VH-VL binders against q95uq1. Designs and how they scored, part 6

Target 1, 197 residues: q95uq1
Amino acid sequence: MSDNHEEESNVPAYVPGKHVSVDQLKQQDAEDEALKRYKESLLGTGVHAPKDDPRKLVIKEMKIQIEGRPDTIYPLDTKELIKEMKTKPFVLKESCHYKITLTFNIQHDIVSGLKQTNTVYRKGIKVSTEKHMLGSFAPQALAHSVTNPRHGWEEAPSGMLARGSYTAKVVFTDDDNEEHLSVEYAFSIKSDWKSDD

## First folded at step 1 (VH-VL)

Design p08 (framework fv_patritumab)
Fold by ESMFold2-Fast, scan of step 1:
Structure p08 (fold): chain C 197 residues (1-197), chain A 123 residues (1-123), chain B 113 residues (1-113)
Amino acid sequence: as target 1 above (197 residues)
Amino acid sequence: QVQLQQWGAGLLKPSETLSLTCAVYGGSFSAYYWSWIRQPPGKGLEWIGEITHSGSTNYNPSLKSRVTISVETSKNQFSLKLSSVTAADTAVYYCARDTVYEYGSGTYYFDYWGRGTLVTVSS
Amino acid sequence: DIEMTQSPDSLAVSLGERATINCRSSQSVLYSSTNKNYLAWYQQNPGQPPKLLIYWASTRESGVPDRFSGSGSGTDFTLTISSLQAEDVAVYYCQQYHSTPYTFGQGTKVEIK
């Protein structure tokens, strides 16, 4: 999870690209039948955003998977659930293997270059910052899903100094540097699973 | 749902310059390296080079003196120019996305490929 | 440059039987700092671009059937197809991404007996 040194991923520097609307994308390839079909599949013919919801990014849930244990799922599809997230910490046993999956919908327009920046704090002090590129996503009826790490498992820290309570802030931005959402959550690292009940 | 569409001249004479373009639809253009890879008829694969949205390039040393890869970020397009072509440059040319592992540095393997463009060099 | 060598150049396998392809690198493609082997496997059908099957030597790409598996570390790697199906007739390539230039094996053609 957290290193004693603040580290960012070795992913190449992310520089925002120019946003392209759905209409602009259609115009670029109007005469190619295969590309027309691709654009139609990308858009999804049955997609409807609620009239009263201006959000482009709607997180449906966050799933915490721990090797050998049942999944923990946090629904996050309302602003009230997002505000409450920080008050409902999850527990990681030291050295356990875990991964986190986000399930989300995109509404209204294609979001290009969606990325998350996750900053972890201990007693108000920043202990790590990580950035992860999620990709570009179109409105569609079925939710998108992204897991971190993409491969294998992340290992929770171990040792007396690693044990304790943490808070984190994750910010979702895109190629235009538009901030779509900010979520705060909490977790703890413990020597055993006493808080899992 | 990432698609790479490529196009360019298919027939060249020796000494001419090969020019191919690849357009990227879906996915994040700025987060990845974008590569050109070629395959002579009945032979294996040869990596040519890679480019980022900012124009940073890495080229195969065997081709470096003849290769230029450029990017048009506003259109999500990147292009290959190979100068002074000979019959040995006859191949199917592919554009491809280099996958980035979130904790690793650099670009790694090729997860999405264009359909290929056959380039024939003959007199 | 890291040179990639595959064996055999071609093999014929009966439907339902195991196919094994080997790949050897001229130097190690393992990074001790990440404990990862920077090796991938691709499948290529005639007239089509290569399709990613395996990365990190043993991780199967999403949507790839579980009959495909990768193994090995350092310089010696194996791609195994546990029960060959008709759609598996193709040329298979290994690739190292430990250092530039990225290099591929010469390919192994898999045919049905």
Scores: ipSAE 0.000, ipTM 0.416, lowest interface PAE 19.6, mean pLDDT 79

Design p09 (framework fv_patritumab)
Fold by ESMFold2-Fast, scan of step 1:
Structure p09 (fold): chain C 197 residues (1-197), chain A 116 residues (1-116), chain B 113 residues (1-113)
Amino acid sequence: as target 1 above (197 residues)
Amino acid sequence: QVQLQQWGAGLLKPSETLSLTCAVYGGSFSGYYWSWIRQPPGKGLEWIGEIHHSGSTNYNPSLKSRVTISVETSKNQFSLKLSSVTAADTAVYYCARGWYEDFDYWGRGTLVTVSS
Amino acid sequence: DIEMTQSPDSLAVSLGERATINCRSSQSVLYSSNNKDYLAWYQQNPGQPPKLLIYWASTRESGVPDRFSGSGSGTDFTLTISSLQAEDVAVYYCQQYYSTPFTFGQGTKVEIK
């Protein structure tokens, strides 16, 4: 499930385990101990990341849902699939209702304040930039999912000037401004689903 | 592929301060504890201490009064300072990544010799 | 502190035969909440850093040959090399990561008979 408190850490209550000797108790040291105990509790559930995979954010898929149309699903859990995505554009009909769902795993540690910045371009010109806070997420067996918009649908633009081919770049960052992932994708706005315009 | 590169002065006189730095390449710096471990010639391994990217540290009690580990997160680097060295501090010093505190990646090691 | 003791200090085994190294901790390194033993094994060749072979007492690190296996729980652990090869001549160390300070065994030298 999505984190209802987007900027709060979801650290479990204290669980005795690893015995640590410290020279002084600081809030920072207490937080690190809580994080170690949290990692240990995750091991009890069988959740862990491959040691040689350094990624903290692994996007499993991006799903484009259009009202009255079949879903379009892009698997994205490898570097090659991510690079390939921009060669597989999806189509939005003028004024159609749509939403986008990301399914992802978090590895190694809690990611606090995960944000996405989506920038859309047309013919090399920046058309829009939208920032969206996704929340804070912990490693877990079940993938997290976030849908934009959270409720209802977004409406695609309409009109002759809105029609055409677009590219977009989405960048995922956290509260420490660490960049976890960048994905480029493409789409077109058309007068009808099979239109050449 | 994670790689740890380490450097620092290898020859010291008694009473001086040892200073070593380790840089992390090819992987995430945050989310791990980064350790210093030493090995006197022909002997076993001794854990010195660890640091998290947040700056939180744990030190071996036997060295606690002399050891400081610090982190420079913007450069993916962490450093060891060991004060008041003696001949007993002669060892190869390794930096290592703690994955649940088993050490899965190690630097090459730096030989530190303390002699009068 | 948790003291780690290995036996034997040195071991000579013929090529193709089984090598067995024991490690004993002065107190349990089993974390009851997750039923995991916080015990690792390392291989060290002269002039090189230690290489992680096994963690969680019995989980083999990626890229480590399947002739290496770990067993045991609590205070008594064993590293087994099922069929010794020439490249396995090295010093082996056990390590507990249950509590700080993290401690290592004194090492076991494996050589060919």
Scores: ipSAE 0.000, ipTM 0.450, lowest interface PAE 15.8, mean pLDDT 81

Design p10 (framework fv_patritumab)
Fold by ESMFold2-Fast, scan of step 1:
Structure p10 (fold): chain C 197 residues (1-197), chain A 116 residues (1-116), chain B 113 residues (1-113)
Amino acid sequence: as target 1 above (197 residues)
Amino acid sequence: QVQLQQWGAGLLKPSETLSLTCAVYGGSFSDYSWSWIRQPPGKGLEWIGEIYHTGSTNYNPSLKSRVTISVETSKNQFSLKLSSVTAADTAVYYCARSYDYGMDVWGRGTLVTVSS
Amino acid sequence: DIEMTQSPDSLAVSLGERATINCRSSQSVFYSSNNKNYLAWYQQNPGQPPKLLIYWASTRESGVPDRFSGSGSGTDFTLTISSLQAEDVAVYYCQQYYEIPYTFGQGTKVEIK
């Protein structure tokens, strides 16, 4: 697995303020004002979050697509489903083409600069860390969707040393360093698809 | 005022690796993507790729196998490496700031000539 | 990839007259979730980097004269210079930033008649 192996494009939901003057504080004030106005306009649409759900980020599902094979879908909209994900590993054949899509809702307020950090482990050893900027997202009725890579496919590692079982942890944070969610999952890399796969 | 200053080698032989660096002064490095764009002499603009302060990258698929963009956040710098250059890579290379609204701040450009 | 096509390739306009440049994308660059068109216009003078004029199809960049305006939505966009001045002689590019890879039009050269 390679660090910073990102092909996904960002589709941000807000417009930051434009640069003005030599003063860094003045530039920050302008950017803060633009973001504040955008948030105020969005909140005026009347989007309502469930009263008993304090989450700002709700992942509805994670979909793993492998070229020429059926999709694997993990529903993740409850804490129980999130905890179960790592007990249900998926299989990647060496050099297969794959992509991962997240479908999610934002609740309560705009999340600015949503980022994912995906760390992969093999036998307890950290083998890669990939960071991906997803963008800024607003509460809305329709779920947001982000695919990595945005276009084409990612290629699974190959070689005798690449084969085996892996675990991974993906952490979602924002520009304020608030941690919204952490999900652990598992997968294996094999030389070929088994007859039952 | 935000300024981008760029530097790197301008004359290469085929098969060599192009290396350019861009430094950001006078403004925030976070909240923006930082792009490389090139322009062959007398032709139009081609986007190469972008990087965020987190290290996340997006590349033009046509160049992905040869391109690496990296950040050095402690210095507010980002760099482009393009391997296995050919005469077709002769161009002016620009660094630029963007995110949600196009590319609003540009470096001065570096002419890279690939010839034997 | 989204292909960007500009028309005309070159345009000669008298000082004080209106200049109009068109840009067409092969796919829509309108994002319904935020109601924005991911389209920008740039001005490039010889030997200089491009300068951002318009973003979100119709929003003028700070410091850009009000004679420059952008319009359009989806796949068809227009840059208008209402009263051409000598300093407006340049090559103009449209750009989509909706989809990776970001792509530019081939450029339109604006000259004084």
Scores: ipSAE 0.000, ipTM 0.430, lowest interface PAE 18.8, mean pLDDT 80

Design p11 (framework fv_patritumab)
Fold by ESMFold2-Fast, scan of step 1:
Structure p11 (fold): chain C 197 residues (1-197), chain A 117 residues (1-117), chain B 113 residues (1-113)
Amino acid sequence: as target 1 above (197 residues)
Amino acid sequence: QVQLQQWGAGLLKPSETLSLTCAVYGGSFSGYYWSWIRQPPGKGLEWIGEINHGGSTNYNPSLKSRVTISVETSKNQFSLKLSSVTAADTAVYYCARELGYYAFDIWGRGTLVTVSS
Amino acid sequence: DIEMTQSPDSLAVSLGERATINCRSSQSVLSSSNNKNYLAWYQQNPGQPPKLLIYWASTRESGVPDRFSGSGSGTDFTLTISSLQAEDVAVYYCQQYYRTPWTFGQGTKVEIK
């Protein structure tokens, strides 16, 4: 199980970057009826993005849920809030059960095969890398929501070696290897909750 | 976590209409197709059909004349109606989430439907 | 429709030994547009719904042990369990999601010798 969290440095497959519009998506999927049908059905939302906002992925909030504790919510719908996230670390008690929920909107075009790559560091050293497939999403008025883990809870590590401060970087990409967003955050693992947590 | 809860009539007589409902909890109903899949006792899986938040449906051609899937978006529910049932429709019926263009990642617990005289 | 055929129908394997299940599609499920195989594998324990194990022919779903691996391309696919554990006694299904209707293999029952 640790293989997924401690992968070695490898060069990913190289593909040329390309801006993919709705029309281009339909053309690219000509030989794949199921994928084309699905993408076409998602395009019927009728939602218009703000003219001055070029983002395809807009994360409204990230919610950290800890069993038996109040939720920690980070609003992330502006570039300023995203920059601030790593200055506002959250705390996990050894062995606590937790999960993370993302609430987001898609603008302009469908995003196919949205993926999350989360890399955790301690004192500048890579500790783990996890990849999660989120799905394919269309522009629409209601926000989309995804929770990791999909089933049950994650359990925070325990022991002297696990305790300490961590930083993490999460990168959102799609099937075309387009990078939509990168967010840096911080957290710590402690032996017990503090009174102000 | 996203969870699917399903319910409906479990015992039917031939010629009746099967009615099952699936409710989505803990996540967004929009952005996905939601499917019905069935499994006769001791046999494999058969996809019945799918529906999205906007009410767009696609049905297995083998069942299309008897199947209706509907959605109640205000309740995050979708429902299956299968008309003119016979003993061949005896199966466990599952609702499931289709995430994008790949596979079924979240499944309901299943409802056993028995069609007998 | 794309027909999915699995072999064998049943397989008896000793604990700790390798189990291999094959799946063949009547048409290629490899997309020329994105070079991905639209094939998934599921595990079903008695009285439970199927659980997604593998998608894109070889990508493990979150929480799936590394003893499970998928391989193959086009029309011929394999699910391998490198060291069978007691909890792996189940029926396994392949599924194509290349063209509607979505279709599944007939299933392979894995049992302990």
Scores: ipSAE 0.000, ipTM 0.445, lowest interface PAE 15.3, mean pLDDT 80

Design p12 (framework fv_patritumab)
Fold by ESMFold2-Fast, scan of step 1:
Structure p12 (fold): chain C 197 residues (1-197), chain A 119 residues (1-119), chain B 113 residues (1-113)
Amino acid sequence: as target 1 above (197 residues)
Amino acid sequence: QVQLQQWGAGLLKPSETLSLTCAVYGGSFSNYYWSWIRQPPGKGLEWIGEIDQSGSTNYNPSLKSRVTISVETSKNQFSLKLSSVTAADTAVYYCARGRDWLYSYFDYWGRGTLVTVSS
Amino acid sequence: DIEMTQSPDSLAVSLGERATINCRSSQSVLYSSNNKNYLAWYQQNPGQPPKLLIYWASIRESGVPDRFSGSGSGTDFTLTISSLQAEDVAVYYCQQYYSTPQTFGQGTKVEIK
């Protein structure tokens, strides 16, 4: 199944009974001043989604941190950058320690129970699927940040059968099964850290 | 599962600043409001304030001028400072997780820290 | 601020008997748009932090025995213990989370008669 599976990523981030959109809350608050003020504080000053950008989830970057090596950062906040992700593979040495941090904004609506489903392929064949709960997030000026694993490091697989080139697809969904974004990326697992020669 | 561990100085003199810290283990930190709640001996509970991972705070108006709550997201910790303490601030102080993104009820609590303010 | 008032301040109930605690809010804690009551109940044993029993006025927290039930709407709420057991000797608090600041009742002490 998967080499990226961790129990900590299964922590419930769901808040029961609070699935209401920002627009619904604004309309409902017309008669309740305290609820309106709290909602306004939750949204924060300076939160303004672009009028021509319908996305609720905007990933600003994906950062791959490998113990003892420089961070690899993929900006993902434009359609062009997302499309190019698959052509820019990263390398993991077998058994290396790594973690992945997503930095993102939420626009237009509160997203409840945001989760990612990561499916990995080798030569077009699905080799694993993992699901990670990220949490529930509101629109705000400061970007949200989630690191997996939450504590410590994940260990890359090892062995002859693990080495090779992979592609992966991450799909971000919520408690309503709405798909917000999908990103394809590529990586390889190698026996040693080697530059292209 | 989720565990909140709290610590800080328990004995203060009037006019000093109370400082308490709470660390979160075994659960997600980044999508909740984290609160401080106090209980004077033999009395009921009083909500002090809350903070989220971005540093956004809400304070009880009765304490707003004296309270500062801060967060260290990289350590899954949040802290309370209460300035200009008096005997009326003597209480057990609890940290707690808010379950509601809009308004909080509290599902996990720290063990409590007894703070005594005396001359 | 919404004021929460509990009654009685204390009650003594025989083992196996029904215990009833009332909580009244100075303003409605029912949100008409989602038809939910923003009210929780807690149990506090001596020397321990409060433990969540009930949220949304009537939903039992996971692991809470079914002898505990919550009812009511708007401004009047009730916590019922259908058959009191020795471990239920505690102070019980209601809490509103309809408005900030979140406020608690003064507490009801439940003792064995």
Scores: ipSAE 0.000, ipTM 0.429, lowest interface PAE 18.5, mean pLDDT 80

Design s01 (framework fv_sonavibart)
Fold by ESMFold2-Fast, scan of step 1:
Structure s01 (fold): chain C 197 residues (1-197), chain A 123 residues (1-123), chain B 103 residues (1-103)
Amino acid sequence: as target 1 above (197 residues)
Amino acid sequence: QVQLQQSGPGLVKPSQTLSLTCAISGDSVSSDSAAWNWIRQSPSRGLEWLGRTYYRSEWYNDYAESVKSRITINPDTSKNQFSLQLNSVTPEDTAVYYCARDEGYYDWAFDIWGQGTMVTVSS
Amino acid sequence: DIQMTQSPSSLSASVGDRVTITCRTSQSISDYLNWYQQKPGKAPKLLIYAASSLQSGVPSRFSGSGSGTDFTLTISSLQPEDFATYYCQQSYTFGQGTKVEIK
């Protein structure tokens, strides 16, 4: 007996009629009901989506960690705080080691294939666009957390051409191309830290 | 209402320094939501952005590559104004110079403009 | 630098006409494109920001559309005060302008 069903492709040109029995339809309905119950179970774990808050993605905070320096935390759970991001730039010393952590809640439904697209501009010209797949996330009481890079540190650029002021826009989308959130922020790359930093 | 008032017209000789000021009313030069720009316009080069200054916890300046070695843009918080200094001018610097506010955002929308200053560079 | 190309460079139109002006960029800029109107001897005036958002006080006959590299400014029914030069802009770069003249 052959493993691998090595010649499935030898199926005749004629394709048999595609019919589904009553029993098969009932089985499909049961599987749909199981998925529905699973989703209801997630919502029943004490996760309360406010009826007046239609957001599926709520960013609680962004944390910037620089090796050897205190963490910088930006709370982002209101529209006002998100607007303030562009007025509170952070500084990276050239060649410093850093990482960024996002803490967020998912409300209402499972979000499948959440990704971020981060576009960085210098003097208004696009210098990079990077897409990171974050994963699929369910509503739950405890916030989700994602760090980039996942392991170790990212190194800031160095050199005369790298030093200067930057703006960035990060857009969060999912597998259905639904845009959940857009955040603008600013940062600078400098040769030295501020005196108190 | 926010208004920008510029210094008057000027004649400058080649190799000299061009100096212009832009006075702000109805907003603060240190507003965290604004950036303050200099833009010039000539028949040969059209509209050219020259640079900007803006406050975001500290002062930042951005300058166009074409003028970067000759240009300085400075805020003056006491007088609520900002200035342009352009060194070593040539006849190619002949233009109408505008100051303008953008929202300091990623979209660079120049929503308020000064009246313009005609600058002629000739010997 | 991102290159900006406007077309046409000029057009002649009559009051009541629908006017369309286009702007192409050499690199994708998402929706971060602005449109300005300039009359002789005056500073440019912001009409549209973020490709499609109408600036406060600008008549509703002006509209913007597009994203990525192709953008359009439309005047649905041209009025006498609309004869002017129109510029697109992204970041620090301006288009060369489109002059709308009386037919």
Scores: ipSAE 0.000, ipTM 0.440, lowest interface PAE 17.4, mean pLDDT 79

Design s02 (framework fv_sonavibart)
Fold by ESMFold2-Fast, scan of step 1:
Structure s02 (fold): chain C 197 residues (1-197), chain A 124 residues (1-124), chain B 103 residues (1-103)
Amino acid sequence: as target 1 above (197 residues)
Amino acid sequence: QVQLQQSGPGLVKPSQTLSLTCAISGDSVSSNSATWNWIRQSPSRGLEWLGRTYYRSKWYSDYAESVKSRITINPDTSKNQFSLQLNSVTPEDTAVYYCAREDYGEYYYGMDVWGQGTMVTVSS
Amino acid sequence: DIQMTQSPSSLSASVGDRVTITCRTSQDISSYLNWYQQKPGKAPKLLIYDASSLQSGVPSRFSGSGSGTDFTLTISSLQPEDFATYYCQQYDTFGQGTKVEIK
């Protein structure tokens, strides 16, 4: 991101080669200790990641909720399920109201500034790119949950030009620009739902 | 191993309907990880994708804009095959026609299995 | 519709040469680009999928690179069986092809 004003590093403030007062140095130490205490309070004593799983971000599921219809749930907690995602497209009816919920665990370390970048393609052409800040999350036994939109519903496009098959790629990154996960999925926009006749 | 076997007439008169069939072995036409495609090739137009059919809880078909008004691609689950119907053919439809599988199971968008091809000539 | 510009239209090369073929798209397509090899009278054969992934059974001298709008197919040391026409493809569109012929 060449025009992004976000910091490339989470290292707080020490500037090498500059003279600092004893008071400034003590203040830096106190800030480091406060951050350490805060992190320790978030992690607790009983949170343990699987030793054979190096992932910091584990998506448990993606849930597609459509107003007036049953939820569609995609389990995504293994590499195999993530790879299969794009072979299982979901359907949105023109103008339907929907929302997407991600349920996930954080392992090993606190993830600061988790972001998703979602790029949608139609016939290989990029039609949209959306970036959403999800927040900062700590390892814990219970999964975290984030819904977009946070309130209400999104409305699916309508019209002959909107109908068709789409693919999407979502990339999860953090404040350190570490890429945690990339998932490809597919969906279609149709004039009506499948008949139950 | 997956194989595609094509059948259909090689000579069609202008204004008639071209009908081709692609038989599948080693995979199911209802596979959730595949799309089943028709592509044609001519010296003047090169390789041209015509359309696909695929199963994802229900059957879907997508068609190229250039042929959308004249084309139908249909699966036949009982025979494990899919077909191409192209209406109102003209000499510009003269081409080698291929069926092909596009497999998403290994994170591909590539057409990894192709039929042998059918040369179709449209002439009076 | 997406415009695919494949270059060169043809090239002459000798066995052992490094050959590069490019494909440019009018719109960003991420990594959704494939490369095919076609010999006279035969169906196209998938070489590279998802821009850089080598199809099983394809020799390691073939490689793909690029993302977004600019893509390259490379043959590191051309062999006699590599004289063919090469096509890039994304979703529903194929490039016009590059004929690799003997010098």
Scores: ipSAE 0.000, ipTM 0.447, lowest interface PAE 16.6, mean pLDDT 79

Design s03 (framework fv_sonavibart)
Fold by ESMFold2-Fast, scan of step 1:
Structure s03 (fold): chain C 197 residues (1-197), chain A 123 residues (1-123), chain B 103 residues (1-103)
Amino acid sequence: as target 1 above (197 residues)
Amino acid sequence: QVQLQQSGPGLVKPSQTLSLTCAISGDSVSSNRAAWNWIRQSPSRGLEWLGRTYYRSKWYNDYAESVKSRITINPDTSKNQFSLQLNSVTPEDTAVYYCARGYTLYGSYFDYWGQGTMVTVSS
Amino acid sequence: DIQMTQSPSSLSASVGDRVTITCRTSQSISTYLNWYQQKPGKAPKLLIYAASTLQSGVPSRFSGSGSGTDFTLTISSLQPEDFATYYCQQGYTFGQGTKVEIK
């Protein structure tokens, strides 16, 4: 598999909430349940994983941020929500600026070389396939977060031929070619917000 | 390293236009990874974002609702700077005005700031 | 509109103390919260972005944590240069500030 051509750099993905010292956590006076779980996730791998959930990758949400517009958030942490995603298409205005953030947990064991393959279709015809390396991630209490593009904004296509309805399939795999998750979604490119075209 | 340097008048009379300029070094005002912001600070309102200008294939501006009817933020690519014009000022516009670079990766944050300009609106 | 509340509004501390400042939001913002330090007569300085990422050049005694609606800034061992006002920020909204004063 090849890297996404839009990948900005080989720098490891940013992980919000990860930069707290283990020593500082051990020294804290008050131990509430959330702090206890966080300490356990740093000191022992897989200890926080639900015993009845075999998933190694749990996407909590996908956030679509469009410049000047409210965020669109898709909760994806259950199989039912994942199946619903394709029935809730989002709209991109021609030339709008957007970015997509995935917030996720890793459970049970380290996932090495997590990557996504995103294939987009129009009228049943494959129009693009992009592969994006996300990095390697360990189980931890705090969610991992990855945004694409890493810098700035991505621009939606424009023009009469670009307008229309699209479907897409994103597949998450790792260095061992284990498939962790597949999600189908839909979107449209329109001339203006709230347009019926 | 990025540096922002401000210039402009400190005293403005009510009903006049406030004009401030922010000169950029170490980055381009047309950088597609940055947005160029004006933020003010007063005892009554605290830190208050006023608006931004940024380049993404074309120039865009966003303005805070409270000042939208009176504010213009413009880039100048030839001088690598951007400016604030605030029309019809009142004593409530008295504040320290800062320019700041916004970085959009992982949400908006302001990583470099100008030195600030104290603006007093009084007769 | 997302409202932000910082707690406490002010605190008194001594050099060497552990200082904790909190920021709460009225709606979930994932990890998109930033922390700034401001000294009298100076512009705010970015300390931490995306809840927990330390800005280059910021001392390791500063740390941030949290996600959703509850966020914390911690100074593990307060130094003389740390007496300042601290602000959280998300989107285009700033918290009201927490002043850290000499005890």
Scores: ipSAE 0.000, ipTM 0.440, lowest interface PAE 17.2, mean pLDDT 79

